VH-VL binders against Eukaryotic translation initiation factor 3 subunit M (eif3m). Designs and how they scored, part 20

Target 1, 160 residues: Eukaryotic translation initiation factor 3 subunit M (eif3m), of Schizosaccharomyces pombe (q09722r188to347)
Amino acid sequence: DDEQSFAFLLEAVKMDNSTADEAVRELVQRAVNSPKYFFFDDIVTLPPVQQLEQSTLQLLGILSGGMTDDYVSWVAENHAHCQHQKFDEDAIARKMKLLTIASLATQAPNNTLSYGDVAKSLKIDENEVELWIIDVIRAGLVEGRMSQLTKTLSIHRSSY
Below, E stands for the ipSAE of ESMFold2; O stands for the ipSAE of OpenDDE; V2 stands for 0.75 times the mean of E and O plus 0.25 times the DockQ between their complexes.

## First folded at step 11 (VH-VL; framework fv_sutimlimab)

Design i5 (from g6 with light chain N94W W95S; at its last look DockQ between E and O 0.65; V2 from the best seeds 0.00; counts 0 for: pae E 4.2 > 2)
Fold by OpenDDE, look of step 11:
Structure i5 (fold): chain C 160 residues (1-160), chain A 117 residues (1-117), chain B 109 residues (1-109)
Amino acid sequence: as target 1 above (160 residues)
Amino acid sequence: EVQLVESGGGLVKPGGSLRLSCAASGFTFSTYGMHWVRQAPGKGLEWVARISYSGGSTYYLDSVKGRFTISRDNSKNTLYLQMNSLRAEDTALYYCARGYWGYFDYWGQGTLVTVSS
Amino acid sequence: QIVLTQSPATLSLSPGERATMSCTASQSVSSSYLHWYQQKPGKAPKLWIYDASSLESGVPSRFSGSGSGTDYTLTISSLQPEDFATYYCQQRSWSPPYTFGQGTKLEIK
């Protein structure tokens, strides 16, 4: 299936530094568009990937450690690139929001992340934060307990 | 509560034009990709167009390329579909839908477009 | 372009019975990109199952989705009167376009 083919493609690129450009581009496209792939350090460090154009490398760098605002700024200048490479701007934006929450969780004082800080960082209404917290937990990026009363997330683990 | 309300549908002759609108509320509109999906009377669903959250990228069904234009005004929380050179086969109920991870999690009630001579 | 074919076109059953409908893709589709919608006459579609097997909020537990590759299934363990509707599967591959199956109409026998 498609997930298996992606896994094989990733392994192929990892094993062969001379992997064809088309295969590398497919890997990157599928990775950035995937709703389940979040750990881009594994991709951005691959020699064949590092041969790609600067705009793509910038995106991968953002996905590896950047925040939502970094992506927003990047995509504003790279719409044509995204269309050409078939990068899903909305999927990536969503992914970056999840990664941003994970990043905030990792840095949260006393392992407590406020909904307000999340809302501010994601530039969304605070009433929407809980839905995003659920998504970031489902994605396996964060483990924690939500409190609607205190509007905070108690963080048990963060993988970002 | 998330709400999507379409408007602008009506009767038009072949070759005519129509502009649909979708008013969004209950969520941060500017952070979601938006779509138009249509359904001919008694038929199934057909994706028509997509616009990215920022409006910077648009995608279309092949049969409407060059005739339809999807756009949005995030300051007004409104999605648009400009339809030109309308054909009989464009007759359908047009839904506004919010995109999320490749599916549509919220839909409007639709606005009917009838193209007939 | 990936084509989704649903079967059967019409499914006539009685309340309490088990319902099973299929969605077959012309090419392999990731489970993360296969979704189901419920539509009742005169109403807009509603997201019902996402990621092949995850129930949307508010969907009863008698619904389930399964499958992989090219074959996906929606199952209702015990039909309730409110379950009679048309169900559509939908896919979004690694890149657009988005496509729907032609639908399965679940009607009361």
Scores: ipSAE 0.868, ipTM 0.942, lowest interface PAE 0.5, mean pLDDT 95
Fold by ESMFold2, look of step 11:
Structure i5 (fold): chain C 160 residues (1-160), chain A 117 residues (1-117), chain B 109 residues (1-109)
Amino acid sequence: as target 1 above (160 residues)
Amino acid sequence: EVQLVESGGGLVKPGGSLRLSCAASGFTFSTYGMHWVRQAPGKGLEWVARISYSGGSTYYLDSVKGRFTISRDNSKNTLYLQMNSLRAEDTALYYCARGYWGYFDYWGQGTLVTVSS
Amino acid sequence: QIVLTQSPATLSLSPGERATMSCTASQSVSSSYLHWYQQKPGKAPKLWIYDASSLESGVPSRFSGSGSGTDYTLTISSLQPEDFATYYCQQRSWSPPYTFGQGTKLEIK
């Protein structure tokens, strides 16, 4: 039901370039904080969104094509901005890790992504990698098969 | 397995101070926002404070703002709550909780803080 | 400033019965930010239902959650002895902070 409410808001802003500033900020806040929304190209290209603060536009750019390290650097200079805009720094950090796995998956040679590469990129223990892969698959960003024997993700499809 | 173990609770007089600790293990501590949640004896749950994964941002329940300080040491996998100017209404079992997408997926056992004269 | 009010405060039922309890918010809350916890005496709370309707790992399928806006419900289709506990709803907010309901105690009749 939250997904339906968000989709309605997104379509309303898409159809009406004169949409009120509060609605545009609510759209961005919901998208950035949502555990279910990952495709920020659809948002960053909207003319009313382009009128927002440079810090917000930088974040949307990172969410569109950056990696976890880009976010870590950005948030270190933008804690106050996040609090003012009601951006959940922890939720975004988690979202960036999922998006980073999706980006690694699209570039993986032989459609095979090692758990070691994921752990290194995310700065996490290798024992936790399967939990993150489960989340990235549930998010619809990657389709694939995990192998504990080879410590790899065999990628069937990447939607990111 | 994820474990959160609180310590540092005890009996203290009004106006006194205590420092609570929460030792975390079984997960990468520095990737999670952390929280303190309290429960007065026989009562419900009340969120107290949060700290972001890096320690760069904090937020507090209004009634404890200025008196309590949440902090973390990611090199020691430890969360802290410095409680100053304690009042009788601060008497509660204090839980350490791990944040996950805005909810609390793992909780410690709690450490009891009793404020009485 | 969002207040969550749970009803009833106490629900007395027998094993095998259907339990229904509500959580009403003073302002609209997104369903992705409304969660439920189970707590047994002397134990820490456990996450039970997240995003209004998603069951946490290990939660039996007899539990369900639903709702949107201001009105949310937790239902147990056929009570088992281990289900007797206190249930809390919780909303996530960045402004105002996180809020819990006062709890519904589900007790054996």
Scores: ipSAE 0.300, ipTM 0.777, lowest interface PAE 4.2, mean pLDDT 89
ESMFold2 (binder alone), look of step 11: mean pLDDT 92; pTM 0.936

Design i6 (from g1 with light chain S93N N94W W95G; at its last look DockQ between E and O 0.85; V2 from the best seeds 0.00; counts 0 for: pae E 4.0 > 2)
Fold by ESMFold2, look of step 11:
Structure i6 (fold): chain C 160 residues (1-160), chain A 118 residues (1-118), chain B 109 residues (1-109)
Amino acid sequence: as target 1 above (160 residues)
Amino acid sequence: EVQLVESGGGLVKPGGSLRLSCAASGFTFSTYGMHWVRQAPGKGLEWVARISYSGGSTYYLDSVKGRFTISRDNSKNTLYLQMNSLRAEDTALYYCARGYWGDYFDYWGQGTLVTVSS
Amino acid sequence: QIVLTQSPATLSLSPGERATMSCTASQSVSSSYLHWYQQKPGKAPKLWIYDASSLESGVPSRFSGSGSGTDYTLTISSLQPEDFATYYCQQRNWGPPYTFGQGTKLEIK
């Protein structure tokens, strides 16, 4: 199982601050490309990860607490770095949109997030918003109920 | 409704060039990575090239590297494939395909036929 | 490069029968990166099953996908006339190159 293999690699790097550079880079590559990994605080704080290239550390920082626009700015200057490190720009773009929705949900007044605010933050058409909300709920980042009548997400829980 | 329409295929002799286009509609083109996938007559599917949503990164099948160039114009919602130094082995129906965030191909055009023969 | 081998190459069955076809990878592939496409003659392929087991919108529930590692399976519980087509598996694993299996042609017996 590649999910179990990733979990073992993460624990190995956590337990051994002298972990080989190859293993640290593999961990980071798998994490940024994974459609199922979202919690980058666990990775960015690891001492051997802190020794990686500045561009990689910037990306991990954006994944840890940034928004979609931060990633768009970063990737515009880092295409060659992504190709060299085998970071999938499109996979990361999706991850950033999901994390942005999760951040908006955590901060939403009265636990209500409007579709309009999501569309504006992601720079997408409002008719795409429900698909993204379904995806963020499937990812386990947000729990809530959608209403097409009010065009809002009522937030029950946010894990981000 | 997502729609992808290819054009620019035709007959060309070995060593020649063609430029394929794919017109996209029904979705925000600039947010999706795009691909070319080909199918030789009576054969299976073969991935050819990928371009990231911004156009900043490109990827190629080894046998076409240096000969084919994938590009996009996000202001015109159009994907391109410049094919140079064509070989008989490049004869195929060329599909434009939308990538789901670097993963599977969720929408396909109907293809444009490229025939390379003497 | 990861090679996908589909078996059988041709599967001849009658409507109402159960169809099973396999896709075997030369190296382990995450189920999140293993997908299936349906192609009818003269038509473009259509995404059919993604992430090994998730049905694309509009795909009938008689279809199912399963597997992990190197061995993946597409099953149709009771064949309908519209199901006769060629099915391709495809993987990306950790990125390009993307590869397809050679296809399984499901034809009317």
Scores: ipSAE 0.339, ipTM 0.776, lowest interface PAE 4.0, mean pLDDT 90
Fold by OpenDDE, look of step 11:
Structure i6 (fold): chain C 160 residues (1-160), chain A 118 residues (1-118), chain B 109 residues (1-109)
Amino acid sequence: as target 1 above (160 residues)
Amino acid sequence: EVQLVESGGGLVKPGGSLRLSCAASGFTFSTYGMHWVRQAPGKGLEWVARISYSGGSTYYLDSVKGRFTISRDNSKNTLYLQMNSLRAEDTALYYCARGYWGDYFDYWGQGTLVTVSS
Amino acid sequence: QIVLTQSPATLSLSPGERATMSCTASQSVSSSYLHWYQQKPGKAPKLWIYDASSLESGVPSRFSGSGSGTDYTLTISSLQPEDFATYYCQQRNWGPPYTFGQGTKLEIK
């Protein structure tokens, strides 16, 4: 099981500060590309990870608390790095959009997030917002109820 | 509704060139990676090329590297495939496909036929 | 680099029967990166199953996907006339190239 293997890899890196560079890189690669992994605070603080290239650390920092625009700026200067490290720019872009929504949800006044704000932050058409909301809910990043009538998301819980 | 419409296919001689286009609509084009996938007559599917959402990164099937160039114009919602030094084995229906999370293709065009023959 | 082999190449069955087809990878593939497509003659492929077992919107519940590692399966519990098509598995485990199986043609007996 690949998810299990990832979990083992993560634990191995956590337990051993002298983990091989290859293993650390695999961990990071799998994490950033994964459609299911969103907890980068758990990775970026690991001593072996801190030994990686600054560009990678920057990415992990963005994934830990940044917004979509931060990634857009980063990737614009790091295409070659992504290719070399086998980072999937599209996968990460999508991940960042979900994380961005989660961030917006956390900060939403009265626990109400407007589709308009989401659309603006993600730079997408408002008609696409619901699809992204569904994805962020499926990802377990946000719990809430969508209202197509008011074009808002009522936030019950958000994690970022 | 998501739509992808390919164009530019046709008959070309070996060594010739052709430029395919894919017009996208119904979604924010600039937020998705895009792909070309081809299918030779009566054969299976073969991934050809990928371009990241921003156009900053491109990837190719080994057999087309150096001959094909994938590009996009996000302001025109259009994907391109410049094919040079065409070979008989490049004969195929070429599909434009939208990438989802960078790993699968959730929407496909109807394809444009490229025939390379003497 | 990863080769997907589908079996059988052709599957001849009647409506109402159960259909099972396999997709074997030359090396381990994460379930998150194994997907299936349905293609009917003269039509473009359609995403059918993603992440090994998740049905795309509009796909009937009689379809299911399962598997892990190197072995994946698509199953149709009770074949309907509209299910006869060619099915392709596809993977993207560690980046390009994206590879497809050679397809299983499900034809009516």
Scores: ipSAE 0.774, ipTM 0.921, lowest interface PAE 0.7, mean pLDDT 94
ESMFold2 (binder alone), look of step 11: mean pLDDT 92; pTM 0.938

## First folded at step 12 (VH-VL; framework fv_sutimlimab)

Design j1 (from i1 with heavy chain G99D; at its last look DockQ between E and O 0.74; V2 from the best seeds 0.00; counts 0 for: pae O 2.4 > 2)
Fold by OpenDDE, look of step 12:
Structure j1 (fold): chain C 160 residues (1-160), chain A 117 residues (1-117), chain B 109 residues (1-109)
Amino acid sequence: as target 1 above (160 residues)
Amino acid sequence: EVQLVESGGGLVKPGGSLRLSCAASGFTFSTYGMHWVRQAPGKGLEWVARISYSGGSTYYLDSVKGRFTISRDNSKNTLYLQMNSLRAEDTALYYCARDYWGYFDYWGQGTLVTVSS
Amino acid sequence: QIVLTQSPATLSLSPGERATMSCTASQSVSSSYLHWYQQKPGKAPKLWIYDASSLESGVPSRFSGSGSGTDYTLTISSLQPEDFATYYCQQRSNWPLYTFGQGTKLEIK
């Protein structure tokens, strides 16, 4: 299936530094558009990927350790690039929100992340934060307990 | 509560123009991509157009390219569809729908566009 | 480019019966990009199943989705009166294109 083919493509690119440009671009496109792929460190460091244009590398860097505002700034100047490369701006934006929450969770003092901080960082309404917390947990990026009373997330584990 | 309310539909002659609007509420409109999906009377669903959350990228069904323009005003929480050079085959109920990673998690109730002589 | 074909076009059943409908893709589609909607007459479609097998909030557990590759299925274990509607599958594997199946109308016998 498509997921297996992606895994195969990723391994192929990892094993061959002379991988064709088309295959590398397909890998990157599928990765950034995927709702389930979040570990871009495995991609951005690959020699064939490093040969791509600077705009794409910037995006991959943002996906590897950046925050939502980094992406907002990038995409504001790269709409045409996204269209040309068939990058799903909305999918990436959503992914960045999840990754941002994961990053915040990793950095949260006393393993407690406030909904307010999440809302501010994602630039969303605080009443939407809970849904994003659920999504980031479902994505496997964060393990924790939500408190609607205190408007906080108690973090057990964060991967980012 | 997420709400999408379409308006602007009506009867128009072939070659005419209409501008549809979709008023969004109950969520941060500027952070979601939006779609127009249409349904001809008694027929199935057909995707028409998509606009990214910022409005910087737009995509269209081939048969409407050059005739339809999707746009948005995030300050007004409103999605638009400018339809020019309308054809009989454009007759349909037009839905606005919110994007969530390629599926449509919320829909309006639709506005009817009828193109007829 | 990817065409979704649903079968049967019409499914006539009685309450309490098991309903099974298929969505076949002209080429392989990831489960993450295959979704189902329910539409009742005079109403807008509603998201019903996403990612091939995940039920949307509010959808009864009698519904289930399964499949992979080119073949996907929506199943209702025991039909209730409110389940009679038209069901559409949808994919976005070939983004930026979004396509729907032609629908399966589930009607009461």
Scores: ipSAE 0.182, ipTM 0.785, lowest interface PAE 2.4, mean pLDDT 92
Fold by ESMFold2, look of step 12:
Structure j1 (fold): chain C 160 residues (1-160), chain A 117 residues (1-117), chain B 109 residues (1-109)
Amino acid sequence: as target 1 above (160 residues)
Amino acid sequence: EVQLVESGGGLVKPGGSLRLSCAASGFTFSTYGMHWVRQAPGKGLEWVARISYSGGSTYYLDSVKGRFTISRDNSKNTLYLQMNSLRAEDTALYYCARDYWGYFDYWGQGTLVTVSS
Amino acid sequence: QIVLTQSPATLSLSPGERATMSCTASQSVSSSYLHWYQQKPGKAPKLWIYDASSLESGVPSRFSGSGSGTDYTLTISSLQPEDFATYYCQQRSNWPLYTFGQGTKLEIK
């Protein structure tokens, strides 16, 4: 099982601060590239992870608390690093958009997030916002209801 | 809805050049990595090249490195493949394809490149 | 480089039969990076199964995908006339490279 293999690797690194460099790098690569992993606080704080390259640590910081524009700025200066580390720039960009929506949802006044604010933050056409909201709900980061009449997401739960 | 329309294929002699284009519509082109995939007549699929969403990173099949250049113009919603030093082995139908989490969720209909003397 | 080998190359069956085809990787591949495409003559490939076992929207429930590691399978429980096509597996665990299997042609006996 791929998800069980990842969970085992994460627990192994958590349990042993002297974990081999190759295992730590595999953990990070799998986490940043995975369509199914979103909670980077659990990774960035691990002592063996803190010994990795500064560019990698910057990326993990962005994934744990940043917005999509932070990633866009970072990757513009780090294409070669991503190539060397086998980080999938497109997968990470997509993950950052989902995390950005989750962050906006957590901070939304009156638990209501406008499609206009999402489109502006993600730099996408407003007509695409519902597709991204469906993805963020399917990822389990946000629970809510969409309204075409008001162009809003009414947030029931945000667990990011 | 999502559309990908290739153009620029044709007949060319070995050693010649062609430039393929893929016009994208129905989605925010600049948020997706893009690929070229080819299929020789009667043969299977072969991945050729990839470009990241911003255009900042490109990757190629070994046999086309140095001869083919993938590029994009996000302001025109267009993907390109510049093909130089063409060989008979490059004869194929060339598809553009959209990357979604590492799989190709939308494909064009392809443009045929024939390399023959 | 990871090589995907599909077996059999050609599968000749009648409507109503169960079809099973395999995709074997030369090295372990994460199931999140193993996908299947259906292609009919004169048409572009269509995404059919993603993440080894998830059916794309509109794919009939008679299709299923399974596998892990090096061995993956596409199964059709009871063949329909529209299922006769060529099926390709694809992986990207060998990043930055993407590879396809050579295809299994499912044809009417």
Scores: ipSAE 0.618, ipTM 0.857, lowest interface PAE 2.1, mean pLDDT 91
ESMFold2 (binder alone), look of step 12: mean pLDDT 93; pTM 0.933

Design j2 (from i1 with heavy chain G99H; at its last look DockQ between E and O 0.82; V2 from the best seeds 0.00; counts 0 for: pae E 4.4 > 2)
Fold by OpenDDE, look of step 12:
Structure j2 (fold): chain C 160 residues (1-160), chain A 117 residues (1-117), chain B 109 residues (1-109)
Amino acid sequence: as target 1 above (160 residues)
Amino acid sequence: EVQLVESGGGLVKPGGSLRLSCAASGFTFSTYGMHWVRQAPGKGLEWVARISYSGGSTYYLDSVKGRFTISRDNSKNTLYLQMNSLRAEDTALYYCARHYWGYFDYWGQGTLVTVSS
Amino acid sequence: QIVLTQSPATLSLSPGERATMSCTASQSVSSSYLHWYQQKPGKAPKLWIYDASSLESGVPSRFSGSGSGTDYTLTISSLQPEDFATYYCQQRSNWPLYTFGQGTKLEIK
């Protein structure tokens, strides 16, 4: 299936520094557009990927350690690039929101993340935060318990 | 509660123009991509156009390229579809739909566009 | 470019019966990019199943989705009166295009 083909493509790029440009671009495109792929450290450090254009490398850098605002700034200057490379701006935006929550969770004092901080960072209404937290948990990026009483997420584990 | 309400449909002659609107509420509109999907009477669903959350990128069904323009005003929580050079085959109920990981999680009730001489 | 073909076009069944409908893609489609919608007469479509097998919130557990590659299936274990509607499959595998199947009309016998 497609997931298996992606896994094989990733391994191929990892094992061969002379991988064709087309294959590398396909890997990046599928990764950034995927609703299930979130660990871009595995991609951004690959020698064939490092040969890509600066705009793409900037995006991958944002996906590997940046926040939502970083992407918003990047995409504002790179709409044409996204269209040419077939990067789904909305898919990446959603991905970045999940990764942003994961990042906030990792940095949260006393392993407690407030809904307010999430809303501010994502620039969304606080009443939408719970839905995003559910998605970040489903994505496997964060483990924790939500409290509607305190409007906080108690974090057991986070990865980014 | 997420709500999408289409308007602007009506009867128009071939070659005419219409501008559809979709008023959004119940969510942060500026953070979601949006779509137009149409359904001819008694027929199936057909994707028409998409616009990214910021409005910076747009995509169209081939048969409407050059005639339709999708746009948005995030300050007004409104999605638009400017339809020019309308044809009989454009006759359909037009839905606005919210983008979510490549599927459409919320739909309006649609506005009817009838192109007839 | 990717065409979704649903079968049968019409499915006539009685309440309590099992319903099975298919969505066949002209090319391989990732399960993450295959979704189903329910539409009743005079109403807008509703997201029903996403990622081939995940039920949208509010969808009864008697519904299920399965499949991979080119073949996907929506199943209703025991039909209820409210389940009679038209069901559409949809894919986004050949981004930036979004395509629907022609629909399966599930009607009461």
Scores: ipSAE 0.918, ipTM 0.955, lowest interface PAE 0.5, mean pLDDT 96
Fold by ESMFold2, look of step 12:
Structure j2 (fold): chain C 160 residues (1-160), chain A 117 residues (1-117), chain B 109 residues (1-109)
Amino acid sequence: as target 1 above (160 residues)
Amino acid sequence: EVQLVESGGGLVKPGGSLRLSCAASGFTFSTYGMHWVRQAPGKGLEWVARISYSGGSTYYLDSVKGRFTISRDNSKNTLYLQMNSLRAEDTALYYCARHYWGYFDYWGQGTLVTVSS
Amino acid sequence: QIVLTQSPATLSLSPGERATMSCTASQSVSSSYLHWYQQKPGKAPKLWIYDASSLESGVPSRFSGSGSGTDYTLTISSLQPEDFATYYCQQRSNWPLYTFGQGTKLEIK
């Protein structure tokens, strides 16, 4: 099972601060590339992870608390690093958009997030926003109700 | 409606060159990685090349590396494949395909490249 | 490099029958990275099943996918005339590499 294999690897790295460099790199690679993993505070704080390259640590910091623009700036300077580490730039770009929506939802006043704010933050056309909101709900990061009439997401719960 | 339309295929001699184009519409092209996949006549599918959403990273099938160059112009919503030093084994229908989480959710109709003396 | 081998190469059946075809990987592949495509003659492939078992939008419920590790299966419970096509499996276990199986041609007996 891929989900069980990842959970076992994460637990192994948590238990052993001297975990082999190869296993730590595999954990990070699988986490950043996975369409199903979003909680990077759990990874970036691990002592063996803190021994990795500064470019990798910068990416993990962006994934744990940054926005899409932070990733765009970082990857522009780090294409070769991504190629070497086998980081999927497209998968991470999409993950950053989902995480950005989740962050906006957590901070939305009156639990209401406008499509305009999402479109601006993601640098997408407003007519694309509902597709991204469907994806963030499918990822389990946000629960809420969309309204095309008011162009808002009414947030019930944010899991991020 | 997502559309991918390839063009630029044709008959060329071994050692020749062609440039394929793929015109994209119906989606935000600059947010998707793109691929070329080929199919020799009567044969199966073979992945050829990939370019990241920004154009910053490219990846190739080993047998085409150094001969083919994938590129994109996000301002024109167009994907390209520059094919140099063509060989008979490159004869195929070339598809443009959109990347989504490791699979290809939309494909063009293909453009035929024939490499023959 | 992971090789995907599909079996049988050709599957000749009548409408109403159950079709089963396999995709075997030369080494273990995550089910999240194994996908199936349907292709009819003269047409582009279409995504059919993703993540080993999830049906793409518009795919009839008579289709199912299963498997893990090295062994994956596509099943059609009761064949319809429109199901006769070639089916390809695809994986990306060592990104950025993508490989396809050689295909299983499902044809009318």
Scores: ipSAE 0.307, ipTM 0.779, lowest interface PAE 4.4, mean pLDDT 89
ESMFold2 (binder alone), look of step 12: mean pLDDT 92; pTM 0.927

